# Ledger of designs, part 7: VHH binders against tRNA dimethylallyltransferase (miaA)

Target 1, 307 residues: tRNA dimethylallyltransferase (miaA), of Elusimicrobium minutum (b2kdr9)
Amino acid sequence: MTIIIAGPTAGGKTDLALNLAKLIGGEVVSVDSRQVYKYLTVGTAKPEGEYKNGVYNVDGVNYHLVDFLDLDKTYNTGSFTADASNTAYNINKKGKTAIFAGGTGMYMQSYFGGMDVLPKADQALRAQLADIADKEGKQSLHKMLSEADPESAALIPSGNLHRVMRALEIFKLTGKKASELRTNGFADISQNNFMVYIEWDKEELNKRIEIRTQGMFGGMLKETQDMLAKGYTRNSPGLRSLGYAEVIDFIEGKKTKPEALERIVILTRQYAKRQRTWFARYKNMYKADGSALNAEQILAEYAAWKK

## First folded at step 17 (VHH)

Design i4 (from i1 with Y59F)
Fold by ESMFold2, look of step 17:
Structure i4 (fold): chain B 307 residues (1-307), chain A 121 residues (1-121)
Amino acid sequence: as target 1 above (307 residues)
Amino acid sequence: QVQLVETGGGLVQPGGSLRLSCTASGFTFSKYWMHWVRQAPGKGLEWLSGINRGGDSTFYADSVKGRFTISRDNAKNTLYLQMNSLQPDDTAVYFCAKVRQYSGWDLFDYWGQGTQVTVSS
């Protein structure tokens, strides 16, 4: 009992997901690597909501995996997959449909396609491996990899110290080879899941992105100033969200406001293009016209798809 | 069918005032953020102002802050823009816009037909 809503940033995914949830008594699971962060509401276009009974609620609908992570924490495909699994289980246990809505294609692929989860970096272990390379040479470290994970060693040149160290790190942290933790080939998740993609004419979406960015800047500035005052920096994971580095450049006098706005527009349009490219790889999506979204039509398509 | 109809434009002298109205239909007006945008001759669209669902939070572009005031009357499904101290650079077609997503700052979903404001001596 799952519906997937995908589309470019600023494309109407949240509104469609909420309308669907209201029609069928479902709950929304956000698929967005940036909306997980607290405090950053304007620049991430986080839906307006409030907590009710411990769950973020948007206009009467429970909306999961938004607004929970501190800015100093990382969030990745492994984190998403674990959280999405727990969330979907709880929604389905209540007899409700989970509506996954977002634009982070890698997160969708990870959860629905079953991509392997790699461990996070361990800086102490990396330092130890770097010391070995310094004392015994890169070839010695590659030999260690050959013994631990021969398939990775065959593909990674001995001179590529970073990749050699990463593969060894994975083995030492998990007891498993990096080669065994990866999936072969790209799984088209639209083959086995009902998936809606919200299409926009590129020129129309780009126009809306520009106007949106002009309007968002003041709020992004306020948010950024507040977070810097709390001790967060441009290196805080949450402040690496799209646009915030440019706002920080403006605050520090490295860019004028027009320069910062122009860069944010460019970056946002590039992000929307990357989303279109990613989702174009899924061949069985129902394509919905972003200018004329119709939740009742989507439900009819879902019913037909289930047959 | 969403419809947004702007009125109140016209010719004014520099320093003058106008009040624009935008009458909304085809959706629950009070549920959504509303915005004003303009387009001067030969130029791109410029965002001017936004207002949240309840009308208690307002936002302005630097070019109009202190001179323009956005407001809304949810009982009348109407959005307003009070424009004071108008200057020739304010000459443009003025549009109201509805945002689709609940963030107030996401997809600008629908535009009105616009109303012409001309500021000249």
Scores: ipSAE 0.509, ipTM 0.825, lowest interface PAE 2.3, mean pLDDT 87
Fold by OpenDDE, look of step 18:
Structure i4 (fold): chain B 307 residues (1-307), chain A 121 residues (1-121)
Amino acid sequence: as target 1 above (307 residues)
Amino acid sequence: QVQLVETGGGLVQPGGSLRLSCTASGFTFSKYWMHWVRQAPGKGLEWLSGINRGGDSTFYADSVKGRFTISRDNAKNTLYLQMNSLQPDDTAVYFCAKVRQYSGWDLFDYWGQGTQVTVSS
């Protein structure tokens, strides 16, 4: 079982995901290109948590793909797709639901995309394929795909277990190659996945972003100072995250605090707009009111969706 | 249903003091960071202060540091803002705001109707 929670920055995705996870015994997979970095918590709106047995834990919920990457390292769509595949597999192996929550559209698309409106998923078959991957390795499964559908195998990295399995699933269920069924267009991932989008009024969101930025600035400042003291620089990939450059400018005396705040607000609003635009491409999302988020309601909608 | 009700506002002279209260209901108060914000006439919203779940960590805007004190009583589901050395530029509607559970710096889920504070000689 997989649930997707998408929305603009600071839209409440994390809380909704955590609440949902607590209700259904799930784990959260972060789909955020910036929350992957260690130590950057306030500026990235990363939930407070701690590592337990090698996994980041937030109030009793395992929260994956956050707070693991050094600031001098880069992370990209390919990296995410590979890690997400492994993470989702492990979550499912435990019999738990994977809740993907985040606002990085490209990451979401990369992992879930490429799946056209095709036959419904067969959970038993998926479990079998997952077992093969576990016992014989991802390369073994990819080899199976290569034999069944060489074109799909060429397009899908072996590290993307989800897509590999899906392609195999299609072939096994229909006798048709996934590559033959693929439309050369944008894949609407909301057609085959239960996808929630947290929606806000534009003006309300803009106002709230301003307040949030004012409140978080002190924390960002502290984080930035600490990282700079550790030897990181403005060119460190992690510190290229939204808002940290402006904080550094403030530290260096290049910007006043009001100037830095204003710029961060503008950038955040612009990012939110881009997110909205991106996710608007998905036509079958459940739109949840950001001002009245309810995990139980989401579950009810999911139940309806499955029918 | 989440409700936040602000009280304690009023008219005060410059240099005076007020204590605002915010009574929360409809959610587990102790699990959430709480904040105060205000809106002055003709101005945008301004963040003033925040407090963590247990009340052991507090944060303030530069404009109110040393003058305002945020506190909370989780047993009473109440948030407080002690305002000292009030000035005319503190005239505004004051709101308490609930934020998301796992971060004190996220957007607010809810806020109250607000309470008017007027500082005038």
Scores: ipSAE 0.074, ipTM 0.575, lowest interface PAE 2.7, mean pLDDT 88

## First folded at step 18 (VHH)

Design l4 (from i4 with D56E)
Fold by ESMFold2, fold request of step 19:
Structure l4 (fold): chain B 307 residues (1-307), chain A 121 residues (1-121)
Amino acid sequence: as target 1 above (307 residues)
Amino acid sequence: QVQLVETGGGLVQPGGSLRLSCTASGFTFSKYWMHWVRQAPGKGLEWLSGINRGGESTFYADSVKGRFTISRDNAKNTLYLQMNSLQPDDTAVYFCAKVRQYSGWDLFDYWGQGTQVTVSS
C-alpha cells in the first residue's frame, strides 16, 4: 500500500503525489531533508498548506514530515527512518496508501532498503570534536580519523568536517569503524516497491530551475532576513539548506544579487544532477515524462504492478 | 489542452505604456498561481512577476518593480501585465506561465507562444 515518487528538484514530484493521493484517498509522506524545517517555505518550495488536526494539510490531503522542525535542529537518515516508519504504519492502518514523494535518495534508501541505523548524534561528543577542529585544525581531526578508521579517512577529505566528525563519532560511540557498520551491498528498492521516477530533459529542467530561482529569491531573502533577526545564524542547521548561505552572503554584502543568484542556480543544478545519479541505480522504476505528468496513468501502472 | 495566449504586444516609444493580456483555457485558472517572464534578444528567460490564486499577493523582479503591475480576472480566465515607463531594454518576447497547483514556485509547467514588445525611438 505504498507508492514512491522520486525525481529531481523542481521536477513536479509534489504535484504528482498530491494529485495521485486525491485519486485514491492516499496521504503523502515527504522525503525531503529541507522541507522538514519551519519558516523556510519559499526557498524549499514547500507545498502551500495549513495544519488541520495537527497534520499539515495541502488542499485536502494530509502531507506528512513537512514544516515541523526548528531551524536549530538536525535531521538525518535515522530521524527520517523512525518518523517514516511510524507515519507509514498509521496511514496503512487506516487502509490508505502512503505516497512517499521527494528527492532525498539516501532517506528513501535508508527506509525502504533497510540501511543500518547508525548511533544517534551525541551532542557532548560532537562539541568535543568540533572544539578540536576549531583549536587544532581540521587536519588534526582527520589524523584522529586515520588512526581510528583508516578506510574512511582515505575516502573523506580533511576539509569535509561533518563527515570526518561523523565517522569519529561512530567509532567513539560503538568501538567500531563506520565502514564495519555499513550493511552489505546496495539494495535496489525498485525491485520490491512501486517506484516512479520523474524524468526531465537536462536543458529543459535547467531553464525551469533558472526561472524558479529568480522568482524565489525575493521570498528567500525575506525569510532569511526574518530568521537572522530572530537570532538564527548561517550555522543554524536549517539555514544550511540549499541557497540560504548565498542569500546570507548577499545580505552581508559579500555577493551582489546576480552573483548570489548565479551561485544558487549552479548549486541547484548540481543537486539535481546528484539526484539523477543516485536514482539511476534503481533499475525497475516506472519512468514518467516530467513535461507530461499524469496521475491517472501512474495509478493504472500501479494497479498493473500489484498484479 | 492547456492553452495560454498572450496578446497586447507591439511597438512603443520609450516612456510609453502597454497592457498585456494572457487568456487561459484547459485548466481551472483560479486554482493556479500565474507568472510573467520575458526573453530579450540573445538572452535567457527572465522572471518578471507572479500573482497568487486570488490576486491579493503580487511579486515583482527588481528590474520592473514600480513600473509593471500584474493582475488577474478569474471570471475571465485572464492574466494581465500593465507596463509603464517602458525603455529600450524592455524589448523582449513576453510569456505568461502557469506553475503546478500546490505551490507558487514549484514547477513552471506551461507557458504560451509569447507576444513581442519592442521599445524603440
Scores: ipSAE 0.548, ipTM 0.842, lowest interface PAE 2.1, mean pLDDT 88
Fold by ESMFold2, fold request of step 19:
Structure l4 (fold): chain B 307 residues (1-307), chain A 121 residues (1-121)
Amino acid sequence: as target 1 above (307 residues)
Amino acid sequence: QVQLVETGGGLVQPGGSLRLSCTASGFTFSKYWMHWVRQAPGKGLEWLSGINRGGESTFYADSVKGRFTISRDNAKNTLYLQMNSLQPDDTAVYFCAKVRQYSGWDLFDYWGQGTQVTVSS
């Protein structure tokens, strides 16, 4: 019992998801690579909420996978897939519908399309493998891979250190070849899941992105200053979220405020374009008009889809 | 049917003051952040000010800070912008705008038809 709400940044996904959750007694699972981070509220447009009983709550709705990760931690498709699987299980165990809402298409694809559970990255093991590569060369690691998992070695270029290390890491952690655990190719997740895509006219969305960015800059600046004062840096994974590097450039005098704002607007529009391109590959989505979102209509479409 | 109606615009001398009003209907006004935005002739939209649901937190663009004051009266479903020390470059159409309910910054989903403010000698 799952509903997927996808769409571009600044497109109304959160509002639709929360209204739908209220109508059906569901819970929301955020699919957003930036909203996972604590402290970054304004610049990620995080829904206004607070923790209640260990779960982030937005106006009475449990809102999962938001506001939980320290800025020094990485978050990737493997992390999301593991967290989403556990979260969805717990929601469905309570008899509730899980409403996945976000714009990070790769996260959605990884969870819904390739539901193979791979072990999380192990920093100590990766450090060991990196040390071997530094001392013995990248080709030595690829040779190790060819002995452990020849099918992966055939697919991964020897110069791609990170992919070679990942495949070795999987083998060392599970005793199984990465090739045995992965499915390959792109699956159209809209064929087996009820999926809503929020459509916007490009120029209308760009207008809204521009206004939003101007309004949120002060809050982003405050958040960034606070985090830098706490000892985080531009290299902290969370502060590499869209817009925050540009705010840091402003703080450091590398950009004026107009220059930083213009850059953030450009990057946000580019991100929205990448989202549109990604989701265009799913062929069976219900397409909702972003200027006229209606949760009751979405519920009716879901009921029809379930028949 | 969401409706935002701006009033209070007009012609004013440099250094003068105006108070804009925005009357809201078709939604529960007190549950939304509200904003003021303007558009000068031939220019893009400029965000000016925002106010949270209860009115206790207000935010301003640098261009208007110290001269403009945003406020709201939730009992009357009305948003205000007090504008002081007006100069010719404040000439624009002024819009009030609402965002979606659960974030003050996610989606600006509606704004009114606007009211013209003209500052000239």
Scores: ipSAE 0.621, ipTM 0.862, lowest interface PAE 1.6, mean pLDDT 88
Fold by ESMFold2, last read:
Structure l4 (fold): chain B 307 residues (1-307), chain A 121 residues (1-121)
Amino acid sequence: as target 1 above (307 residues)
Amino acid sequence: QVQLVETGGGLVQPGGSLRLSCTASGFTFSKYWMHWVRQAPGKGLEWLSGINRGGESTFYADSVKGRFTISRDNAKNTLYLQMNSLQPDDTAVYFCAKVRQYSGWDLFDYWGQGTQVTVSS
């Protein structure tokens, strides 16, 4: 019950994901190292939304893992893997499809690639762990996890019984921490997951990046000024997001506005190139034409893939 | 089918004014942010101005701020650009552009055919 939508920055991933979620009653999980941060809305190209019932909502669709992290906090592949696991489980438990949408290939690889290295579920062991939770409480299992795999326990909420039991199961079956086993070589995640990659002609995408960046600069400037006034600095992890260092250089007089803008365009094109290179390693993606995105067609391809 | 048709271009003297129009069809105009961009001879595309769905928020490039005014009439499915104090450097083909529904800044997915503006004496 999972669909992966990948593509370059400025390429339409968010639009396709939201339209698809509306067609099938699904929910979106953002795979973006920058959109996790609060306050930075324009320069990270967050979809327009607001929190409803504790979840970021975009035009009626729950959009997870956006706009939740303070700028002074670090977010990495371990954080993403833990959050994605919990989020996808809760979406699928509701009978809904989780639509992972983003361009941060390392996050996708860490989460989806790690799923294939772990031992198969052991239902007898799971039943034993569930019985312990029933009789002694969920906190008892989380305490067991804290002793066996402290790194996992720090990232997994004690109320998330499924994840706590899974991490304990892995430890009991292998003698190794789940965190240690998720470190593996490269796996082609497109082999076992329905994955869409949004293709663009390079020159057409570059034109869109240039126009987008020019239009975004004013909003990025206002956001950055506001965050500096709150006491954040260029060393705050969130303000290291693409483009914001260049805006700070402009504010500090180290660059003129044209110089900062030109640099942001270059960096964004370089990022889009790195994304293309990364995703080229996945061999079984459905390639969608970025100039003619069609959520109904993606749904039909997903239905065919499931058969 | 999405269509954006720009009109109102022409020849104007330095210091003059023009009003560009962009008529939209094939999509629900009021649900989308709209923008103006231009391309001078031999140059790349330049973003000029943007406007949100209802028209309450407008944004301008420094090169045109104070001289150009973007507006929209959602009942007529039309986007406008009032251009005042035109100078020879404003000579370009002017395009209106549509962005995808859920953001004002993400994917610029369609441009019109453009209308030529020439500023010379």
Scores: ipSAE 0.619, ipTM 0.861, lowest interface PAE 1.7, mean pLDDT 88
Fold by ESMFold2, look of step 18:
Structure l4 (fold): chain B 307 residues (1-307), chain A 121 residues (1-121)
Amino acid sequence: as target 1 above (307 residues)
Amino acid sequence: QVQLVETGGGLVQPGGSLRLSCTASGFTFSKYWMHWVRQAPGKGLEWLSGINRGGESTFYADSVKGRFTISRDNAKNTLYLQMNSLQPDDTAVYFCAKVRQYSGWDLFDYWGQGTQVTVSS
């Protein structure tokens, strides 16, 4: 009763998900860490929709976990797994199929794979660890890690202070080694779930990202100006969404428009690459050609997968 | 089969005007945002303008704002670009493009063959 559609940003996930939902009477659950935010529509490529009785609706299809969170709030894997569980339950209660569509692989892994929830950053503890590194050197922290979690210490160079501190933080906050959490968490979610991955030629996708970014900039600028006028800042969690910091740099005169556009294109291409790398770890996905998506073919593959 | 056919290009003097047309077939034109892009010799693609499904919202790149006007006629499955005050730097092949159905910005998935515009004294 579940279909998973994954793919890179700008890759056609929304279209495929909505067309599938219409064919089978399903509803879509967005798997996107930034489309959750209200107000940020153009820059997150949020599907065009309207609220109908409290639910975001796109061309007759209920589209969940989009456009509901205020910009001053954080959203993480824990938030997603709780929201996804509740949403899927309500969709199933109506006898409908939940179609999970998005590119945030960590959210998919956390919900479908049962990945352990890592503790939130503890700024006081990080300050303590940073003080130790300042006074006693990075190797002193690495030695502490070697004593607490030898497997992590073997994998993390002593010069990588960020990773050393994070592993120590996990141990201090949970009492468990970071290595033990990771060992239990990662599963190939394509093994137990029908999962479609939308493939694109890298250069074709990069071209589309560049054109899209040029077209989006005006709308991102208006959105950003409106949110700054309401009192949000570059430190507001929602305004840390991809591209918005660069738009703020433009507004503040730190970058010209061409400089901001170039940075947004680079960051978006890097994000698409990270998505490709993440999803390459799932071995049993049905790979669909992004230039020739066909929802009816995908449903036929789903039927075959169930056999 | 999806087709987008651009027409209306040609040679024009600086300061002149042209109106480009893009006729669409093989899909329900009125359900899609439409865009114009161009490619100058030796350059990459440049986004120029976009228009939503009903035509009530239009968007322009700074380089053409005030000089170019995008419009559409859904009854005729046709997209237009009125280009005024043309400059030599507007010399390019002009393409119309569609995005996928549910977002005006998510995926530019098809381009026409293009029409040449040359602005020269």
Scores: ipSAE 0.592, ipTM 0.853, lowest interface PAE 1.9, mean pLDDT 88

